# Ledger of designs, part 45: VHH binders against Protein SUPPRESSOR OF NIM1 1 (SON1)

Target 1, 370 residues: Protein SUPPRESSOR OF NIM1 1 (SON1), of Arabidopsis thaliana (Mouse-ear cress) (q8ll17)
Amino acid sequence: MALPWELEEDILSRLPPISLVRFRTVSKHWNSLFNDKTFINNHLSRSRPEFIILTNSKIYSVDIIDHNNIDPTIRLHEIPTYDIHSRGTDLNRTIINTCDEFLFYNYRYWDNMTALWNPWLRQVRWIEYANQEFCVFGLGYDNSRPEKVYKILGHLFCHGKVLRDQKVVIYECASDSLRFIDRPEDDDWPITETAKRSNVSLNGNLYWFGCSNYENDEYYIRIFDFSTEDFKPFCLLPCQMSHSTDELVLAVYKGDRFSLLKQCSVTREIGVWVTKERISNDNGNGGEGVEWLKLMTLSKPNLPKLFGTVSYFIYGKTLYMCNGDDETALACIYIVREDVCKKFQIGSGNINCRHCVYTPNLLSLPLFIG
Below, E stands for the ipSAE of ESMFold2; O stands for the ipSAE of OpenDDE; V2 stands for 0.75 times the mean of E and O plus 0.25 times the DockQ between their complexes.

## First folded at step 25 (VHH; framework vhh_brivekimig_d4)

Design i4 (from j5 with E104D; at its last look DockQ between E and O 0.50; V2 from the best seeds 0.00; counts 0 for: pae E 5.5 > 2)
Fold by ESMFold2, look of step 25:
Structure i4 (fold): chain B 370 residues (1-370), chain A 122 residues (1-122)
Amino acid sequence: as target 1 above (370 residues)
Amino acid sequence: EVQLVESGGGVVQPGGSLRLSCAASGFTFSSYDMSWVRQAPGKGPEWVSSISRSGDRTLYADSVKGRFTISRDNSKNTLYLQMNSLRPEDTALYYCAKETYYDDYGLHFDYSSQGTLVTVSS
């Protein structure tokens, strides 16, 4: 019967990844289904994102339970770190971000490695590079062909009080080789520490904010296109900064679009815009080709003042945010909609507040092929 | 008050060796990455070498690789630079440098005001 099969798949596609992993032993049919790319992608499309939070010693996944939009709660799970710690890395010196649907575990300049990670499948792919002067910005790939060719954008280590022109490099993952590429002609330092924490990966490319005129707060979204290996403007912002201290955050929306969050630093009002259409592989052909829609405006007297690194996602009509507390630097989760503004504090002492948005999934890590 | 005091400089002939020391006080030495920086007469500062806070990772400028060795002794709060096969172009005032702050342009260092002079001459 066709109906029972389709109903079975529909039910299973709505279950948490940990349940599906457990259910693989039930039958050969279920085990095969949970390895099927169509099923895995359908399951991912139905999943709610979570926050991943790194302390100095531990990694947590924050599952937000908001079934009826009335009384949201959180469930905190410690992620075992054996696989990521097997190389003796120091969590205190790490940055966590994503590449596509995978966690990207990045380090400060002293370390000669980085990793892709799917903790639900307990898979890690280490990327070790021989040159200890190489500082990683982010992972991407040439998306102009069906076979993904993975590359890492970065720069060479810079010392001293005197600024130097940044040496931008590409690491070829398959061949373990570094080569220099040109900087943008009018930007001596295109890769900043702030951008390392806040860049956004989509369709194999990296996106982050640039500023064309700091005196006028003229910001735009820029792209590094891994297919052409160029820094380019991507598009204008859908909003203007009211104050230089306003917070501006870029994120992936629904897996194939962008969202942009802006908070006025004076009123704490939050606006969120999303792109009207999915982001295509023809990136960087002009800043005027992207249309934005204002998705929400949130005004609450108790909205937090956002600062530094902010992670957020939108699900339904609700904004979910992770940001550090002003005084303690402890990670806090905020759940905000027109009728709710709720705060949850994670942890009990001063900690490094590193975090990202991650949707748990069953996707296997890619192989690095030439 | 953070203090960095260099010693061990002097006059040496080409091909000779010197060992520089930097005594650190006023901060937890083992918590900071350290560097050597030099400044030749009439030139700007040049980074020479860096060592991680635990001492297990080192970096060198191309001009000194294979000839200089950076080390540290965290029990004595002391940074060292062993300089072998010295050349006239190594003549400079050498400074011990402590990691200070991060900004969008990366890591910055504090230098002492003193330094120790190394002169390589025939």
Scores: ipSAE 0.071, ipTM 0.509, lowest interface PAE 5.5, mean pLDDT 79
Fold by OpenDDE, look of step 25:
Structure i4 (fold): chain B 370 residues (1-370), chain A 122 residues (1-122)
Amino acid sequence: as target 1 above (370 residues)
Amino acid sequence: EVQLVESGGGVVQPGGSLRLSCAASGFTFSSYDMSWVRQAPGKGPEWVSSISRSGDRTLYADSVKGRFTISRDNSKNTLYLQMNSLRPEDTALYYCAKETYYDDYGLHFDYSSQGTLVTVSS
């Protein structure tokens, strides 16, 4: 008996994009469905975050399935590089992150290049800029218009100069223009390398940690608004730093909220906070009304150190983290619940890698990226 | 151990030319961007020029742009700096520098210990 179409759609909406892309070649009807906005959005709403891992030679998607199981299944999918790694293989010069539903790739320094891509749809857009001195902080877009106008925030790198002396610039992708922008004197500058690698993109804006007072270890979230091209404070953190060496990690939670991890450098305990409401540019001045909720506290002796660039997502009541092993530097996935902390090595011999969290989706890249 | 040995320095009149060389050893020369830095008497180090690993890209300080040319021969593990139209303000100890890493403070270099002295005087 043929399944009712509604059931078929429901089943298809639960399949990973990799599978759906393959199905496009099997049925014109399915192909049409997979291009339908309603279906795409429904699919996205059902999708789970995955880890993207860049090694020197390959790119992997790590899908954790059976999340309710104490021993989940970790599935690795190789992702085509689309010439990304052919242009530069030095991971020390590589940034992988997200711009909402898309992956953001940047190779830094001499061979500067930036790409926005959806690996599942095999879509990649290279953003080429002629200025070899342009160092990228992040990609976003003007969200004040119906159409997304993508821009790149960065600085002009001058050899022999400290980072704080670098001039801030915006590259506008549509017009292929590079220009200096003003930076407030009281802004938290320079933007650290850690921030470059770990900033959070949400609704076209960039978010990262700032410090108002280093003496008091007062941190907050800063925003760069690509619509107004302004740096500004966004919101206070829900916690105080107990030690100067405590670690903080910011991520997107459920697609439109923030999550925050704080690890005590002494006890290694991890506090987990999430914003109560979705992050919106309309919430007053954007962040003044941000309220945080403590989701959980994790206190296990074998918790990893959140040192460096840690990628993570929260699914249900479980914290999933990707980072190097504290001792071996091997790429590992950590699964942490209140009562469990498990570590899984990813692959064999992957010591140096870059990683981020990405939610697979069927959204096509915008036409006007540059 | 990284070794960088500069040569080619000397005394020249204003408007003169010099060619500096740097012999590199102790590391894979072709895997690193290289730079020239200089230090004038009583002044701090100043970046002069950089060249990419392959040699296909070059950068210059504004003070030397149009006058100096950086080049490299990876087969010989040698870095060069052609200096034309020399000025008294170019007087400095010139160092070959291996670009090492970039952090929150900027780009870092491994310098040679000796350098080569360039004196521009009438």
Scores: ipSAE 0.028, ipTM 0.425, lowest interface PAE 3.3, mean pLDDT 86
ESMFold2 (binder alone), look of step 25: mean pLDDT 81; pTM 0.804

Design i5 (from z1 with K98R T100V; at its last fold request DockQ between E and O 0.29; V2 from the best seeds 0.00; counts 0 for: pae E 4.9 > 2)
Fold by ESMFold2, fold request of step 26:
Structure i5 (fold): chain B 370 residues (1-370), chain A 122 residues (1-122)
Amino acid sequence: as target 1 above (370 residues)
Amino acid sequence: EVQLVESGGGVVQPGGSLRLSCAASGFTFSSYDMSWVRQAPGKGPEWVSSISSSGDRTLYADSVKGRFTISRDNSKNTLYLQMNSLRPEDTALYYCAREVYYDEYGLHFDYSSQGTLVTVSS
């Protein structure tokens, strides 16, 4: 029987991107639909986040086989990497993160390139910069204009320089040019290697934790605004640190909001907060309209002790985490909700894997224009 | 046992040239980025140059750019530093070092050689 147009679109918007790419050949109607901006954005809004894991020379997507009641499992799918290896890069020496809906490869300090990637469309966009001393922190864009103007925040190679003398640099992707910008505060270096691994991209801007006072363990969320090219406070935390060794992790929630995870280092209890409203690009101005809601508290006795780089997402009522095992440091996936706490080790011998959270999508990579 | 042994130091006139070598053993040389570091009399260590594990990328301190060339031969497990147009301020103990990582505090090394003295004087 023929389905109403609205039901057909609703059903298709729930399918994985690879299925939709395959289905483009089924009919001219479906092919046109899957290129439609509104459909692509609706599909993205319904998609589940996944973990992307880099090992020595391979990249895997973690597919979680969710059984709604009791016994979820995982499946690793190797993602073809030919295009990202064509420049002679070493994947184990890179940091993988995101810029909005795309994977962002942040190569080692002396590679003269970085890359934006949508593996489901098999698209890679290299950003090659001539200055071999430029060190990448993260990618963003000026979101104040209808066309996105992409920029890279970073610094120059600085061995033998004192931390206070380090300079912040903007690379303009369209013009292949570098310029210095002012630092925000004289008390700390804002774009550390920890921040490079843990920052969160939303609406073309980068967000990560800042510390206003080392002695008080007073943390806040800061933003680098690529439109105004400055560092600003974004908002206060919805929670307080119980101990200085507590884990604190920021993530994107539902594609347009933030979530914050805190684990007490003593009890291992996990609290998760989410922002009540969508984050707009003008809402980065001090975060005055940001309200948080406590989404969940998890107190199970077999929760892992989180450390180092932590990736997580929330889907439905379930918390999914990727972190090293607290005894062996081997990469593990944890699936946690009120009735489940499952641990899956990702392959034997895979120590110090890089990982991030990525939502599969049909968005084409941007062109870099001035 | 990781071992780095340098050679090629000596006394040279200003404007002269020297080539330093660093022989590596006890590890897979071709898997590591390597650096040359120097220490002038009475001063702390100063990074000179780095080369990637494959040899396809190099970095130089501003004080030596255009005068020094770092290279490596992974088939011989050997790191080199060609030093041209030497100046009296290049006088230092030069040693090679194995890189571990780079962060906001600079390059970090886990092993280094003992060093070979280069003296530039008339």
Scores: ipSAE 0.207, ipTM 0.630, lowest interface PAE 4.9, mean pLDDT 81
Fold by OpenDDE, fold request of step 26:
Structure i5 (fold): chain B 370 residues (1-370), chain A 122 residues (1-122)
Amino acid sequence: as target 1 above (370 residues)
Amino acid sequence: EVQLVESGGGVVQPGGSLRLSCAASGFTFSSYDMSWVRQAPGKGPEWVSSISSSGDRTLYADSVKGRFTISRDNSKNTLYLQMNSLRPEDTALYYCAREVYYDEYGLHFDYSSQGTLVTVSS
């Protein structure tokens, strides 16, 4: 008996993009389905976060399967690299992060370029900069209208240090133009050397930690709104720093919320918070009234240090982290629950990998960025 | 320990020339891209030029393009900056810098805290 179409569609909507892309060649009907906006959105809503890991030779999407199993399976999917690596592959010159549903890849070496990228559809859009002094901080878009107008927030060369009077630069993709933007005088740019955290993209805006009091280690979340091109305080953190060396990491939770990790530098205990409600920019109130919920506290002797570049996502009551090993700097995936902390080495000794969290999807890139 | 020692700075009239040198030690010089960075009084650091580890590629800030030339001698562990047609706005402390990595906050360097002073004045 032929499977009812509704059931077939339901099954297909739960499969990873890597499988669906292969199925495009098997059935024209399926191919049409995979291009359907409703299906694509439904598929996205059912998708789980994954890690993308860049090594010197290969790019992997890391999928954690069997979340309810005591021994979850880590599945590595190799991503074709030609579209990205054809222009350079030095990891020390690479930034990888997300702009909502898409990856962006910034490569700054002898060329300076940024790609908006959907690896599973093998779609890439490149932006190249003539100005070699331009450094990329993050990618976002004007979300004030239905069409996304992509912009890049960055700065002129600052040798990695915060300058009090440094001007910020915005690149408008549609017009291929650079403009100076003023920053708040009472805020640092882009962030203190001690924080060394990447920004988070949500709804086209960028979020990262600000510091209101350096002496007391008082941090908050600040926003850059690409629609208004303004820097603003967004919300307070749900916790106070117990030690100046405590670590904080911000990430997207369930696609439209925030999660926060705080690790005590002394005990290595990790507190996990999530926002109660979705983060919305539609309300004139911005982040005012953002409420945090403590999701869990993790206390294991083998918890990794949240030092350096840490990527993570929360699924259920499990914390998944990608970080270098504390001793060897080898790329590892950590699976942490209240009762379990497991470490998995990725690959055969890869060090200095670049990584971020993304949600694999079937969304097509715009024909033009901006 | 990474050591970078700049030399060759001085006072020069507008339109004049200087050649800066940087002696590197404490690391495999030929394995790293190198840069010159300068800082004028009251201003933030400014990138000037970069050269690949092999010396086969070079980059320049727009402000110095056509006037400055970066070069290196890996056999001598030395970085150079030939500065021609100097202008008053070129007045700064010049630093030799080893490029380490790039991230959202820019290029990260190892460089000396001393630098060499270049003053362009009539």
Scores: ipSAE 0.611, ipTM 0.811, lowest interface PAE 0.8, mean pLDDT 89
ESMFold2, look of step 25: ipSAE 0.206; ipTM 0.610
ESMFold2 (binder alone), look of step 25: mean pLDDT 86; pTM 0.852
OpenDDE, look of step 25: ipSAE 0.050; ipTM 0.459
ESMFold2, fold request of step 26: ipSAE 0.014, 0.011; ipTM 0.448, 0.365
ESMFold2 (binder alone), fold request of step 26: mean pLDDT 87, 87, 87; pTM 0.865, 0.859, 0.864
OpenDDE, fold request of step 26: ipSAE 0.064, 0.424; ipTM 0.514, 0.721

Design i6 (from z1 with H108T; at its last read DockQ between E and O 0.26; V2 from the best seeds 0.00; counts 0 for: pae E 7.8 > 2)
Fold by OpenDDE, last read:
Structure i6 (fold): chain B 370 residues (1-370), chain A 122 residues (1-122)
Amino acid sequence: as target 1 above (370 residues)
Amino acid sequence: EVQLVESGGGVVQPGGSLRLSCAASGFTFSSYDMSWVRQAPGKGPEWVSSISSSGDRTLYADSVKGRFTISRDNSKNTLYLQMNSLRPEDTALYYCAKETYYDEYGLTFDYSSQGTLVTVSS
C-alpha cells in the first residue's frame, strides 16, 4: 500500500539533504518537491545543526547518531571540496563560518578567495575582489529589502605590529566596490583572527564580542549591520566573568536566537544562556529588550577545558561542542548532558582543523552574488 | 639568526626612481615569502609588497601598484624593490621583512632593525 503523500512528504522532510539530493534523480515529483519553498523551509525547521570540520585535506560533516541514547555516536560524512581546498591548505589563513543558511569560506594567501556555498546542494559562489589588501572579517547582506545584497566586512591588511590602525572596509559584491567605513570608537581593536572565526551570522548581520573595559572584563555583544553599514552595541551578556580567563562563546540557537556559553576557567563548569526571543532587526537599537534565560548548567569532572575557537550547538537538552583537545590539540567532539559526557576524536594523527556549526538545508544559493 | 639588511634608500624628487635591496642571511631565503613594509613619519607600519618564495607571485598595496615592483634573486639571497614614479607620500623608512606566521593579529614578520630611508621631496 502506497503511503499517503502527506506522510511521504513528512518523512522526506526529516531526511538529511545528502539523502534527498540523491532522490532527485529517482523521481521528478520528488525533485519538484525539494525545490518547493514550503518544503525547503519545513525541512530546515526540522534540521539539526551539525559541525563542519575543515582539515588540511578534507571537509567533514559530523552527524550525531542516536543523540537521545545514553551512548551516542558520531558519523563523519566527507563533503566534496569543489576546489575549495585545492587553492590552499593553510588553516591559519582560512575562515570557515556561516552566512545564515550558507557556509562561508575565506582563504587568504596569494589569492584572496571567498565563497558562499551549500555543500549539500553542491553549490558554490566565489567572490573575487581586486584589492589585494582586503582582509575578510565576515560576509553578510543588506536585509532591508527582499533581495539580499551581499557585502563583505573586512579591513585593510596590516601586520601584527600595526595596532589599532586597521582601516575598516566594506566590499559590495554586486558592484565590486570597496569603501571605507568608520570603525567604532571602542578600544578593543584591532580585529583578531579569533574574532574572525568566532563571529556569528544571523539575518545577514554579524555579531561578536566587544569589550568595554578590559580591566574589568566587561564584554558585550556587538553587531555589524550590513544594511546600515555601521557598528553598534547589541546587548549585554547575561553573565559576568568570574575570571578573566573564563571562556565565552556566542552561537545561534534554534536558527533565530542566540546562545551564550560560559566556562569557568577554574572549575570548568559550563553555563548556557539563550535569548528568550528571536533576534530581529528591531532588537538592534542598543540591545534594549534582549532577555536571556539560563538554559543549562553543566558541572562534570570530565568537562574539557575549552580554548581557542570553540563551536557549539544545543539540540534538545544536549550540548554539543567542537574544540581542540586540551592536551593534543586534536579536533574533538563533545556530547554533554546530565547523563552523558562523551568525547570523540576526529580523525587520526595530528589533525589541525577549523570548524563551525552549520544546519544542513536545501536552500539554493542566489544566482549572482557578485 | 635572521639578518636582513636594507640598502638603496635616499633622497629623490617626485617622479624619481629608487631601487631598494635587501640582503638576507641566517635562514633559507628561498623557502620564505618576503615582503616590504614601510613606516612613514608619524604613521604606523604599512605593508607595501610581497613576493612568493619562488618569485612567481607578487602582491602590492594599492598605493604602490603600478609604480613599484618587487623581485628577488634567490641565488643571491636578495630581495629588491624597484620604486618608480615616487611621490612625497612614499617617504618612509622601508623594511625588508620575512613572512613568518599568522598570529591573533594577522601575518607576522621578521624585520630588520634599521631599514632604509626613502625621502621624496621637491
Scores: ipSAE 0.702, ipTM 0.853, lowest interface PAE 0.8, mean pLDDT 90
Fold by ESMFold2, look of step 25:
Parts: structure tokens; C-alpha cells; sequence
Structure i6 (fold): chain B 370 residues (1-370), chain A 122 residues (1-122)
């Protein structure tokens, strides 16, 4: 006698991917289920994001133990990098981020390659480009069509601004070819290093902060629309900067919406907003505005001072943040729940840690990108 | 004070070869990536080649790939550019450049003040 199929599927869809990978060997039915695209997507929609931390030599995922408890803890799980290391890559010169629910392994300007990676399925897809001037920003696709045709947005190497204003380029993976596209007429450097580390991917497009007036700190959210291949304003911020040193962080919320985190640099107060509706595939075309809801305000005296690159996600009523400690440079995980902010320091000694938010999943890598 | 002094330029016939040198001082040479950049009359500056601090990785502009070879000798604090199969289009003032810092515009460089002139003419 077996569990009702509906109950079995519901239970399995709540389990972490590492368990499901292990369960594939238990039965042919479970193996078949875990390869079904409907199940995979449903499981993803229920999954908790995790932090990925890249040290000088290793990549870790951060597992939150008893995250519903008042006194949670963390456990680091080393992610094997064997396939990535087989190319002799230098982890000290990389950016790790996500694209289309995969880890996206981006190099600054060396090694003429990038990779998509799902470490839970032990799948890697290398994307090698012949042009040594190409600097990768991010991967996307035309979301106006039923099939995903992947493209990589980037630019040519410029020695900073010395050689030229930024030359924006689309890389077409299938043909291994580069083509130029227009910059916004009022922005000679649309792809910044901050944007490379902080952009978010949603519905085949890339989103990050733009600034219309740095003197007045007039920021907005910008989109690169891979369907029309142009840079557009997407929406205004739901909040106003109190100080030029306030921290702003954009993130994907529940897989189909945005969240925005702002910390006042003086008071350390944190506000979090989320979009009211899911982000539609019209990419803001047709003039519809984006509505935001203020999800939480955190005014606790032990909140950390955020700086530099910040990663965060929200799960349940809990805010999870990853940021480097100001004194030690070590990555710290902060878990903020109700009236409690818990701090967990990663490792000892001074190391440069890069980090991102990743939702472990069972999605297979696309075939048409490399 | 960072100092970069180029030498080895001159006049050569098409198809000829030259070897440029860049003597570096005022910094720990082996800790920084280095580049060659050139500027032809009537054109903006053009990246030619880069080499990693240890010398284990090199990059070349498509226009020089296969003809130019960048190298460095960290014991002598010297950067080199071997230029073979020279073409009239390679005529330019050649500068070496030292990695400085990473900002919003990416990796930035400090350039030598004078450069060394390469002229390729029949």
C-alpha cells in the first residue's frame, strides 16, 4: 500500500533538492517524478533561497538549521567545484551570481569564458567566446516567444574609461558571434561593476539600479529588455534616500516579484518593500506602473551596518542577510526575526568573500547556450 | 612614484620585427597586471595586449593576435612586446600601462608619459 499520489507529491515538493537527488535511486517512479518539469517548477516555487559564499578556493552553500526556531544556527555545505576547477580558473577573479535559476560563473576579463552551473544536478555548461575583449554582464532571453533563445549582454574591455566609452555588445551563443547594440543616449557607461555584482535576473531580463542625478541621489530601477535589446527605465523606488550613503539592495521575491531593501546609514533602520503584483512579461511596456508594499520596518539596536555588496532574501517572517564584517572582512550571516538579530561569522582570518542568493533546484541546464 | 619607460621603437619595413621594452620602477612589479596600448595618428587609443602579474595569462586584440607576443621578466621589472609581421597599420606611439584599481568602470591603468614610436613604412 503506497501513499496517495497527491500526498506523496506534496510531501516530496517540500524537501530540499539534495534529498530528492538521493531519493532518485529509491524508485523509478520517484526518479521519473523528479525529472518532470511540472514537479520541478512546483518544487522550485516552494523552495527556500540559500546563500552561496565564494572564498579564495571554495564555494559553500549556507544551510539554516531550525530557521523557524527563535535560536537558529547555520551549517556550511561545501559545493564541489571539480568541473569548474578543471579549466584552471582563478576563483579570486570571479563573480558568482544567478541567472534563470542557475549559478552564473562570471570572470572579469580573463579566460574568455563563463559558465552556467547547477551543482545539485552536477551539470555545468561552458560558454566560450573567441573575442578576448568581451566582458560579460549577464545572460537573458527574448521572453516574447515560447522558446528561450539565450543571449549574453556585455561590453568590450575599455581600461576603465581610458580607451573609449562603453561599447555594448550582445553575444549569440549558437553562432559564437558578437554584435554591437546602442547605449542609452544619456548614459555612456550603462554597465557598471556594481551592476555586474548586483543585478537580478527575472523573466529573461536583467534589472539593476540606475541613477538619473547623482547629485540629488535620484535612483530608479533599470531593465535591460532582451526581447527589444534596449536599456529602459523600469520603475521608481518605493522609498526616498535619506543620505547618499544609505544602502539599497534589489532582490527577486518569491520567484516572480521584486523586493527592495534600504538601510539608513545613520540609524541602521531597515525598510523592505515588495512589489504588489508579479512582474509581467510585458516588461513595463504599455505604461503600467509598479506598485510596492512595505513588507517590514526593522529598527532594532543590534542591526549591522550594511556596506558594499549585500545579499538578502526573505523567507516566511524572517530576513536573511549576508554582508562582509566592517572590521574583519569576513562574511557574516544575519538572521532577523521579530525582536532578534543573530549574527554568524563565516570562518576566521581576513579573506575576501563574494556571495549571492541561490535557490537550489532540479532544473536542467539549457542546451542552446553552450 | 610609479615610473614606466619604454624603449625599442623605430622605423621598419612591412613584414619586419621589433621588440619593445618597458622598464618599471616605484612599485612591486610582480604584483600587477600590465598592458600595451597604442595610439595611431588620427585614431583614439587602442588596447594591444595584457599580461597577468605572474605572466601565466595573456590577452591580445584581434588586430595583433598571432603576430605580437607579450611577456614579462619579474626579476628585471621589465615588460616586453615582441612584434612580428609588422604592417603599416601598426604605426603608432606605444605605451605600457600598470594595473591600479577596480572601480565602477572596471580595471583601471596608469600609463607611461612618453611612449615609444613604431613606424612601419616602405
Amino acid sequence: as target 1 above (370 residues)
Amino acid sequence: EVQLVESGGGVVQPGGSLRLSCAASGFTFSSYDMSWVRQAPGKGPEWVSSISSSGDRTLYADSVKGRFTISRDNSKNTLYLQMNSLRPEDTALYYCAKETYYDEYGLTFDYSSQGTLVTVSS
Scores: ipSAE 0.447, ipTM 0.764, lowest interface PAE 2.3, mean pLDDT 81
ESMFold2 (binder alone), look of step 25: mean pLDDT 80; pTM 0.799
OpenDDE, look of step 25: ipSAE 0.006; ipTM 0.228
ESMFold2, fold request of step 26: ipSAE 0.013, 0.013, 0.013; ipTM 0.338, 0.363, 0.361
ESMFold2 (binder alone), fold request of step 26: mean pLDDT 79, 79, 79; pTM 0.791, 0.794, 0.792
OpenDDE, fold request of step 26: ipSAE 0.441, 0.652, 0.402; ipTM 0.732, 0.831, 0.732
ESMFold2, last read: ipSAE 0.013, 0.013, 0.013; ipTM 0.344, 0.367, 0.377
ESMFold2 (binder alone), last read: mean pLDDT 80, 79, 79; pTM 0.799, 0.789, 0.789
OpenDDE, last read: ipSAE 0.251, 0.641; ipTM 0.619, 0.824

